# Designs tried in a protein design chat: VH-VL binders against q8ka87r5to149. Part 1

All scores and structures are predictions.

Target 1, 145 residues: q8ka87r5to149
Amino acid sequence: PNKFTVKAQEALQAASMLASSKQNQQIEPEHLLSVMLGDHDNIACQIARKLETPVDTLLSVVDREIDRIPKVTGASATGQYISSDLGKVFDTALKEAEQLKDEYISSEHLFIAMSEAGVKVSKLLKDAGIDRNAILKVLTSFRGS
Structure headers, positions and changes below count from the first letter of each chain, unless a header shows other numbers; Kabat numbers aren't used for antibody chains.
F, E and O are the ipSAE of ESMFold2-Fast, ESMFold2 and OpenDDE, as the mean of both directions, binder to target and target to binder. V2 is 0.75 times the mean of E and O plus 0.25 times the DockQ between their complexes.
[cut] marks letters that were taken out.

## First folded at step 1 (VH-VL)

Design D1 (framework fv_diridavumab)
Fold by ESMFold2-Fast, scan of step 1:
Structure D1 (fold): chain C 145 residues (1-145), chain A 122 residues (1-122), chain B 111 residues (1-111)
Amino acid sequence: as target 1 above (145 residues)
Amino acid sequence: EVQLVESGAEVKKPGSSVKVSCKASGGTFSSYAISWVRQAPGQGPEWMGGIIPIFGTAKYAPKFQGRVTITADDFAGTVYMELSSLRSEDTAMYYCARDLRFLEWLPYMDVWGKGTTVTVSS
Amino acid sequence: QSVLTQPPSVSAAPGQKVTISCSGSSSNIGNNYVSWYQQLPGTAPKLLIYDNNKRPSGIPDRFSGSKSGTSATLGITGLQTGDEANYYCGTWDSSLSAGYVFGGGTKLTVL
């Protein structure tokens, strides 16, 4: 796949807006995870609920991590860009989409990638009982109806 | 940190097309907007268009609509600008520039390539 | 030619202050953030001010920007000979033919 779905693009834009509201110069996986879990129509939220994850508790942990990201103001604020960690999530999502033989990178690929990329949110998700195999099992039930 | 490297100078005949590349170096995954700006000798800069590579979305200035195409290699950090139906008035320095905001509007360009000279002559 | 109007030239002595204006309309400066670019001879433009009044790292505080209505202003205090350059404002135009637009440029001479 060489493009994101419209819904994945919307999640990325929402993550960008969240980062700006927090005065974070870089868009981190934490921002993306927060907006995806906070959206009841997002498949990541639906998968987490299907796995019986306490989404509100996980969101509070993610929000705390976002609050730890340094705030940038004044002369050192040079716009906004994708963090190295979020770049790793994107690279992992591309590989996950290829393995699932999907044409586009979708929200589910981003969610799987966040659990597998070896970044801070990966540990948070595993601690909450969310890993690639758990996500794929739920995803299969959604697709195989 | 990030540097933009443009392809080499081009000499073209009227009616032909030219394709210039812009490669980002120094970044892991370089998901940002890239604008193409040209500057004819003795003139000010003129925005031609831009692309948000991760979204595959390109926008073109009205003056260049129909003659310019901006594309990107997904995840590779290379952006291309192709200008067709070349005229002598297209002789200019062509710059690529990074826009850190990947929302649909491109309010500024913070990192610029050194420019590629395109000369259109018969 | 350009949709953003700048004075073609300004001049002042070292140590003085100058202001460079940039006038547009509601569809561009009126609704969008303004940037300023410095271009020394033979070089690419360099971002000097973004989001109306913010400086990138490495830009000294003697450079400032402001926006009021459909006009923007670049201020330079404590002029130095190295400031001699062309200065361009730029912004997004939100009209039906949306795109980024630059001003016509102002040549600053420091004598």
Scores: ipSAE 0.013, ipTM 0.585, lowest interface PAE 7.3, mean pLDDT 84

Design D10 (framework fv_diridavumab; at its last look DockQ between E and O 0.23; V2 from the best seeds 0.00; counts 0 for: pae E 11.7 > 2)
Fold by OpenDDE, look of step 2:
Structure D10 (fold): chain C 145 residues (1-145), chain A 121 residues (1-121), chain B 111 residues (1-111)
Amino acid sequence: as target 1 above (145 residues)
Amino acid sequence: EVQLVESGAEVKKPGSSVKVSCKASGGTFSSYAISWVRQAPGQGPEWMGGIIPIFGTAKYAPKFQGRVTITADDFAGTVYMELSSLRSEDTAMYYCAKDFLRGYSYYMDVWGKGTTVTVSS
Amino acid sequence: QSVLTQPPSVSAAPGQKVTISCSGSSSNIGNNYVSWYQQLPGTAPKLLIYDNNKRPSGIPDRFSGSKSGTSATLGITGLQTGDEANYYCGTWDSSLSAGYVFGGGTKLTVL
């Protein structure tokens, strides 16, 4: 069934709710990145902070991008769908999970995917010094190996 | 350009099961919803069910509930439809289609070429 | 038998305009966007109209859609021989047994 870990599912649900609250019909990587970076318990936020990324500044930029997403009013505002960009992130996350021989997509995979998927948030993350190698380096340090 | 490639024609006996595959390529599979629609000879299309592969969430038409199972292999970019307890009335062309689902909007914008399933004793 | 009702057939001469109706109820057409599909003989259905009146890329503006209340209409102007096909309306049904539903189809004959 679901390919995501519980934590990843929670992040996705939060992203969906954020999109809904912003009256966005599609769930974008920006929504996902925002909720992940805004959650101190999320591995993405922890990784970013370990990399000494100005998380609050990055989050502000991401939120500004979210505010630029077209809003839909009325009945058509209900029922969010996965955007093509978020789909690219998911596809990339799947590849990461496969490469690491993981059965499920975790928040770690999603964070890596967001930096590598070639979407708008990828540039934001890379500009902030966040890429696959940087993330993996931190993850290695967390694991003590 | 998104393409859907379905498995080959099937000939089945009554009471058996058939599993048809639909491989999606040329786009972002994880953003898709995939539906199965069948069409009996001389009849109109009939929606059977659909799935959002990345989440594994499937919905079924009441008519087929309990007899159809829709699954997905995200790594292979493939969706499957298994129909059990086959009857002669199940003889039809079975299409997979890429869905666009948002709110009150639902439509299928890309269709496979179909898989013929023939049920005969 | 179909949840959505269409006329079984319509016909017109080349260059003429035809309309195909699709009637439903509040739980389907009334509350959801309508799509139209064209099915040429021996081929899979093709999306013609979505969201009541929007055309996918590649669909000429001779094709139009509209919706009012619990009914939808497909319009075809400048009828061509290549338009001879079956046309199906479809929409989501938000009833307790939610799912996608098709019309019974309309056979368009170009005289």
Scores: ipSAE 0.166, ipTM 0.745, lowest interface PAE 2.1, mean pLDDT 92
Fold by ESMFold2, look of step 2:
Structure D10 (fold): chain C 145 residues (1-145), chain A 121 residues (1-121), chain B 111 residues (1-111)
Amino acid sequence: as target 1 above (145 residues)
Amino acid sequence: EVQLVESGAEVKKPGSSVKVSCKASGGTFSSYAISWVRQAPGQGPEWMGGIIPIFGTAKYAPKFQGRVTITADDFAGTVYMELSSLRSEDTAMYYCAKDFLRGYSYYMDVWGKGTTVTVSS
Amino acid sequence: QSVLTQPPSVSAAPGQKVTISCSGSSSNIGNNYVSWYQQLPGTAPKLLIYDNNKRPSGIPDRFSGSKSGTSATLGITGLQTGDEANYYCGTWDSSLSAGYVFGGGTKLTVL
């Protein structure tokens, strides 16, 4: 697969807007995780709640990490860069979509990828009990009923 | 490995417009930063603008602001550049290039082979 | 002043050293990393140096780059006839509404 679902595109666009509002030159996985967990209807939020993760606490940690990202003078709303770490998340999400035999890269592939790509948010998620196997267990329970 | 291919050469009349495509293969297209660079005969390259397809918003060099439109089609893996109100000075080779952008680093690490736009008569 | 200035041409004999300068301002070379591109006749530009002084894989170490203040320099030692090309510096210009800028280019002739 080489295309994101509509929900995944919306999350990525929201992440870009968040980075711009914070004057961050690079769009990081932290931005993506923040917008996904902050949306009650996003599958990432639903999975975290099903795993009994304190979502508000995790969000506050992620948002604090965003505040530590360097700001740049003269940045514009259209001057954002994809970080190396977000690129790793995209690569991992593609592999997950292929492994699950899905046609599109979805919000759940992005969420799995954030836990598995070996980036800073991967540690935050795993410390909160969120990894590939936990996410897949929840996804199976959503489909099996 | 990323590869970029521009659409074929075009001959245009003054005052018309041209739309050139750049098809990308390899990697994750939506995360690419793609620039358009032109080079008139005997001149150096000139950056026209660029886009990151997933964000949908292009940035333009001041010289081309108002005449150039850069867009992306995520499903086609393709970036487009449209230049309007063509003049003879717009006769050039047009390249698309993949940017590497991080912090203070900004450079074009992959280039297409280019396509010629000729504006005559 | 947002345009990068290069000498229009330089010449040197095989085996010699040549340097190519690139002069800018604080809004471009002063605050951003510089890259160099080689353009052989009839081909697209190719990345030669990035981040002021780093070489991509496959570029021999007789090509070097440096930066001081608002100026950058490309050095070529052990000059070969195959080095005859146009060379361009490039960097981001962070002034208002600016973007990526290239130098006007330097034609290297190997005599």
Scores: ipSAE 0.000, ipTM 0.547, lowest interface PAE 11.7, mean pLDDT 85
Fold by ESMFold2-Fast, scan of step 1:
Order: C-alpha cells, then sequence, then structure tokens
Structure D10 (fold): chain C 145 residues (1-145), chain A 121 residues (1-121), chain B 111 residues (1-111)
C-alpha cells in the first residue's frame, strides 16, 4: 500500500495540529496516539474500549508525555517534520498493511504499529493490554460481523 | 515507482505571480514530502521549501518566506508552488522533488524534469 | 555565499580516482546526515548518496561517501567519461532560519 485512508489522513493532520499547538518541532507517536484515542469515531479508540482499556487514564499518561516534549523558540511549530520514532511507526504500519494484504494504510495499521515499533508509546500500549494479537482479535469481530 | 510530472513552461511579467504544479504520476502520496528547488542558469540548486501532504504542513526557506506558498491536493496527488512579486532574478528552472524527511535524515530521491520560468518585460 | 563549501572543479583521467570535499558547520553537516547529487548537462539532479554513505538502488559501488566532523567527501573510483557532471552535497541546517542547503557545486572533468 502506498496510500492512507481518509480517516488515517485526518488523524495525521490532527496530530500535526496538536504538535503545532504544543510548540513541538517534530510530530511524535504521542501526538498521533493522543488524537486517535481522543476520537470516539476512530477505530483505535473503539478497539481500546472493546478491550476494556481505561482509555481516559491512558490518554492522561500520553498527554503528560507530550507536555515533556521540548518547545521550539517562538509561538509556532508550523515548520514541523516527522520524528525518528514516528518514522518507525510508519515503516511498521506499512509492513502490517502488507501482511494483512490491505490496499491502504488504515488507522488500525497505525495502531498496531504503535504497539509494535518499539517506541515509548509501544510500552504504554502493551502495559495497558494492547498489542498486535489483542488488536487483531478485536478487528476480526469488527470485520467478520 | 513514483514519477513527478511538472506543468509547462511559463513566461511572466515582473510583479506578477506564477503557480507551478507537480503531479505524482503512477503513484500516490505516502509518508514522504515534496520539495521545491530552483536553479538559475549556470548556478547551483536552491531549496525553496517543502510540504508534507498527509499533514498539510509546509516549511519555507527564509529567503522565500512571505513570497512563496506551497499547497497540496492529496486526492489529486498534486502539489503546487506559487511565487509572487516576480523579478528578473526569479528566471530559473523550478524542480519538484520527493523527499524523505525523518529525524536527521533529509534527502530527495525522485525529481521532476523541471519547469522553466522566465520573467521578462 | 553557499553555506556548504565545495571546490569549484576537479579533474582526473579515465580509470583514476577523484575525491570531492564538502565543508560546513556544526548546525548542518556536524549535526545532520549528508547527501550527494549528480547533475548531467540538461538533466535534473540525481541522488547518488544519502545518509552520509548509503547508495540508492542502481548507483554503482564506484561512488562512495563519508563524513568526519563538519566535512563530507564523495569518492569516485574507476572514472568514466559519463561521470562528467556537476556534483552537489546537501544537508539540513538545524539553525532556526535555514532548512535544506546545497553546496556550491563541483564540476568534474574527465580528461
Amino acid sequence: as target 1 above (145 residues)
Amino acid sequence: EVQLVESGAEVKKPGSSVKVSCKASGGTFSSYAISWVRQAPGQGPEWMGGIIPIFGTAKYAPKFQGRVTITADDFAGTVYMELSSLRSEDTAMYYCAKDFLRGYSYYMDVWGKGTTVTVSS
Amino acid sequence: QSVLTQPPSVSAAPGQKVTISCSGSSSNIGNNYVSWYQQLPGTAPKLLIYDNNKRPSGIPDRFSGSKSGTSATLGITGLQTGDEANYYCGTWDSSLSAGYVFGGGTKLTVL
């Protein structure tokens, strides 16, 4: 897959806007996770709730991590770029989409990637009971029903 | 493999603006960015700015800040560069390029063929 | 005026080796990966080297790169007449006002 779904693109754009509002120079996995978990229409939020994850508690932890990211000099982070860690998430999401033989990189692929890429949010997700196997089991119920 | 197709040559008057397009042919935007690089006759390349289409985020070189605008239409797979208040020294070849930008890794691996812009009265 | 300094020209005979230098500062080469681009007459630049020393697929191993401190070098062995071109180094400048920067270029002549 070479494209992101519309919902995934919306989440990525929202992550960029969140990073900008926080005056962060780079877009991090924490920004993307915060946006995805904060959106009840996002499949990542739906999966986490189906797994009975304490989403509000996890979101609080993620937001605290975002607050620890250094701010750029001045009022705006509009000249942003992708962090090394977010790059790892994208590389992992592409592999996950290819393994599932999906045409597009979707929110669920990004969510799996965040749990598997070995970045800081990966530990947060796994500690909350969210890993590739758990996500795939829930996805079966969403897709197979 | 992505190919970048640029719009045709332009001849413009001083003080006007020009808008050049760059279409990703045979592919679509993914996790890459598109940069605009110009090259005046007999000179080296000069980076103008770039955009990450999936984020809708553009960054401009200081020399062009306030005079250049880079936008993207993700659905159409097209990126635009508009340069205003044209001067004769803006006469150059304008390239779009697909760049990889993650952490400290920044490079341009696929280039368009270039669009000639001539500013003359 | 370019922030990355290259020699304006270099020349060698076919089959020989040539080295092209690129000098910067701590805000660019000193803190970021370096790329090299080849530009044949009448064509767009072509990526030769990325991340200091890596080659894209299709680039022969005659082309190599290295970086030490605030300087980078492009090495070309087994020179061929088809290697006559302009060569540019490039990197991100981490200072608040910069963005991506290119070297002034080196014209390689194969005599």
Scores: ipSAE 0.060, ipTM 0.674, lowest interface PAE 5.6, mean pLDDT 85
ESMFold2 (binder alone), look of step 2: mean pLDDT 91; pTM 0.938

Design D11 (framework fv_diridavumab; at its last look DockQ between E and O 0.03; V2 from the best seeds 0.00; counts 0 for: pae E 11.1 > 2, placed apart)
Fold by ESMFold2, look of step 2:
Structure D11 (fold): chain C 145 residues (1-145), chain A 120 residues (1-120), chain B 111 residues (1-111)
Amino acid sequence: as target 1 above (145 residues)
Amino acid sequence: EVQLVESGAEVKKPGSSVKVSCKASGGTFSSYAISWVRQAPGQGPEWMGGIIPIFGTAKYAPKFQGRVTITADDFAGTVYMELSSLRSEDTAMYYCARHRGFYLYYMDVWGKGTTVTVSS
Amino acid sequence: QSVLTQPPSVSAAPGQKVTISCSGSSSNIGNNYVSWYQQLPGTAPKLLIYDNNKRPSGIPDRFSGSKSGTSATLGITGLQTGDEANYYCGTWDSSLSAGYVFGGGTKLTVL
C-alpha cells in the first residue's frame, strides 16, 4: 500500500513531472529536492529558510545537476522509473517515520532522508547546514508551548 | 537571454474580463514559478498570484481570490492571467515575472509589461 | 496599508550614501529571504538584490543588502544620477493566506 501522506505524494508527482519535462528517464533525488525547495509552502522550503540556508544557491546547484542528467527523446523514449538513489531515499524515509512512530511517510521524512541517505544531494544538504538534527530542531520550534 | 513578452495592451469596460498571455523566448516555464504583478500609475507593484506549471495549481493573493485565474501551457511556454469583474481601479500595467526554480520569493526575469485600461 | 513598510522617499547628493529600510514581520522578512527591485522611470522592475545580500550579474557592489530580525536594508553608495528610481523590497509571506508581498516603494532622488 502507498504509505506516503497526500502532501508527500504531491511532491513525488511534481518530481515525476519535472523529470518528464526535462526528458529524463528516471526520477532522481535531485528532482524531488528541486520541487520541494522550489515550493514556498513545502515544509522543506520552510525548514531551509528557518535555518537561513541560501536556498536559491542550493536550488541553482540542484537544477544544474538535473540539466546534466541524460535526456531520452524520439524512438528510444519509454516509461519513467525511480532511480536506485531515490529508492535509497525512500528506504531511509521509512526508517525515519518508524523511529518517530509515524504511520505515514511525510514531506519532512523525505527531506530528512535526502540529507541522510548518502546520495549526491545528501552532501549538498549537509554542506548547506541541513542534516537530521538541524531539521528536527526546526520542526520542534514550529510547535507552540 | 530568456525574455518574457506579455500580450498587447487592452481597453476594457467595467464588469468585463481580460485575459493576458505571457510567452517566454529562449526557454519554457515548466520548471519555473511564474507570477503576475500589476502596478497602477504612480503606485508600487502588487502581486496578484503565481503558478508552478508542473504542479498545475496557482496561488492567489487574497485581494484577487475569486476574480483571477492563472493557467499555464508549459509545453507552449505560455502563461495566462484572466481578471474578471473589471473595475476602474484595475487600470494598471500588468507584468509577468519568472521566479528562480519552483519558489515564489524573488523574480529574476520580468516582462516589459502590458497596459490594461478600464473605462467607459 | 503595505505589509512591508518603506519610507516613501529618500534623497542625497551625487557621490553620497543612502539607505532604504524595509520593515515587516516574522511571517515574511523574519522567515524568508528578502529581495530588492529597482524601477527606473518608464521601465519594468529589475532584480537588484536577492537572498538578502546577493547581487545578480551586472549589479555593481556599491549596492548592498542586509537583514536583521524582521527588517531589511538596501544600501547605495557613490550615488549617481542614474540611480534615481523607485526601490521596492519583496519577500514571501508564510502566514495562513501565504503569498508574495512588496513594500510600498521608496523614491530615490539624487539632487
Scores: ipSAE 0.009, ipTM 0.511, lowest interface PAE 11.1, mean pLDDT 83
Fold by OpenDDE, look of step 2:
Structure D11 (fold): chain C 145 residues (1-145), chain A 120 residues (1-120), chain B 111 residues (1-111)
Amino acid sequence: as target 1 above (145 residues)
Amino acid sequence: EVQLVESGAEVKKPGSSVKVSCKASGGTFSSYAISWVRQAPGQGPEWMGGIIPIFGTAKYAPKFQGRVTITADDFAGTVYMELSSLRSEDTAMYYCARHRGFYLYYMDVWGKGTTVTVSS
Amino acid sequence: QSVLTQPPSVSAAPGQKVTISCSGSSSNIGNNYVSWYQQLPGTAPKLLIYDNNKRPSGIPDRFSGSKSGTSATLGITGLQTGDEANYYCGTWDSSLSAGYVFGGGTKLTVL
């Protein structure tokens, strides 16, 4: 059974498409972060904005990192795969979901995972003031509203 | 270091089914895909199918479609391969192997293999 | 019979260089990364090269990979007796019946 929520799956699909459009064969955390932060309806974007993160600036940095990813000719969706770094994010997301006693991995878990997985995007997020504690604080405020 | 531990050797009669398990030493497979690859005596490896535990999506080689079932218990860190309607030609070493991708690319970790013998 | 074609055997003396070819089509090698596996007698296959030309940790730089068009090549320099094994190329096939495919294998004999 699929461990991701529908919204999380959509984000992953969008990340895959972004990678494809950039002729990247590996789907990286940067792709996922870009599509999540670029979507106003995504909880990650909402959390970042609630934290008063300069989202546009962060997106620019992420996109710059994406542009540095090696390109392959003839790259297609069928030829793409999850990178090692994105795999680490997924591992962390799964652990986070379990810790929060959630049945599925959501965008919230992915966002937390990206900040905590110890990959390149983790540093970017932490530099922007985004970490697990900050995210959870915002989520608590959302639930109380 | 991640290791894949497979279940023990099997001896089966023609027409029966066999179910082999593959367990990750680390406890979970997480986002990694796991494939089953068999190798008959004196032959090269043959991809049977694979699954991405976290997504629950399995893919099968056309040759085995309808006869093989690959399942996963990600929380238990175990993947299973069941092959039905066994034939003598199914006698082989059956390996589980880990991929790194959403799609099934290179296999960087291999189990030691499970011998399945089909004989009357 | 294998989707990917390899020479059945190659041989060379210790210290020499050998190359193993792997020929496919646009739906497999043409559009996807190629991996190489080494299988020593009585053991499971071991990843040798991935993503056309990358070496996993622990694989010496004597092993190299390349890809051009619908073909891939494994190179082994400074051949050692311990290199005697079967070598298989592999990749994803993006055809309608998508799946992983292996070459028929090449037996490397160190003379």
Scores: ipSAE 0.029, ipTM 0.685, lowest interface PAE 3.8, mean pLDDT 90
Fold by ESMFold2-Fast, scan of step 1:
Structure D11 (fold): chain C 145 residues (1-145), chain A 120 residues (1-120), chain B 111 residues (1-111)
Amino acid sequence: as target 1 above (145 residues)
Amino acid sequence: EVQLVESGAEVKKPGSSVKVSCKASGGTFSSYAISWVRQAPGQGPEWMGGIIPIFGTAKYAPKFQGRVTITADDFAGTVYMELSSLRSEDTAMYYCARHRGFYLYYMDVWGKGTTVTVSS
Amino acid sequence: QSVLTQPPSVSAAPGQKVTISCSGSSSNIGNNYVSWYQQLPGTAPKLLIYDNNKRPSGIPDRFSGSKSGTSATLGITGLQTGDEANYYCGTWDSSLSAGYVFGGGTKLTVL
């Protein structure tokens, strides 16, 4: 579980593009959550909808948090990397994938990790009724034979 | 276990560029972040930048912006660092180092270092 | 100057204990895990401590780490002549210019 699925990689690329469009120097969990919830075909969006979360309302809150991230221009825009908080999400996702005995880190592991890593989006998700147990209850209906 | 093998020593003139390679032996870079760290004679280590090869994402320290490019060939298990517009103060040992997982708090495996000497 | 502040040197006799401090701010040590590296002359740095207080396989339990607020400490007990080296703390800095940062280093001399 040191690798990402294609769908997870696509979400990470979209998060990087979103951060760039917002002139943010680092990719934050907020960027990743925004693109995952905004993608109807992403399992995170599907799980949130099955939990009857008002996804549009949650997205508005996440986008407001993104707007609070400082913007950089010119010489101070030295390129882009993951933030410490996003790094915490990745390490949590790796642990979640290992616990579920999955070969790859997929979108569901990233979603669980965002709720559990103790970062700002973790509080937003838990306040919306989204935590590891809620995600796993829904996830079994997608993974069941 | 992964070992990092760096390219050989370089002697360069001011104004030129140098490209140092870092190759994984006994593994691959696809699931790790790789940093470049330099150390000038008698000084402590200085982070230059890093890359997560599977994302193609590179980050550079502001001191090196516009002069450093970090790239990866994940099929070959090799990461490169190119430093342009060389000055005498760029004379240093250049290390590549692996971050275990994606959270960038620590570097658990280091290359032996590549000496780069810039002199006129 | 380094972003993380360490004493430039410490000295102790064999068998004694020594502590090396590392001071930062809320954007680095205050919010992130701290690592410690040992560098013997002519060698690459070697990881001693990660995640504030954990040892990699092969590092003896004489080496320990701790963190409180915006400061971290490396402890070495049962000091041996082979411990004579430079020691560096390191962590991620979460500010806008974000990147990995190292302390200025501490030269440990075994008397």
Scores: ipSAE 0.043, ipTM 0.640, lowest interface PAE 5.5, mean pLDDT 84
ESMFold2 (binder alone), look of step 2: mean pLDDT 90; pTM 0.930

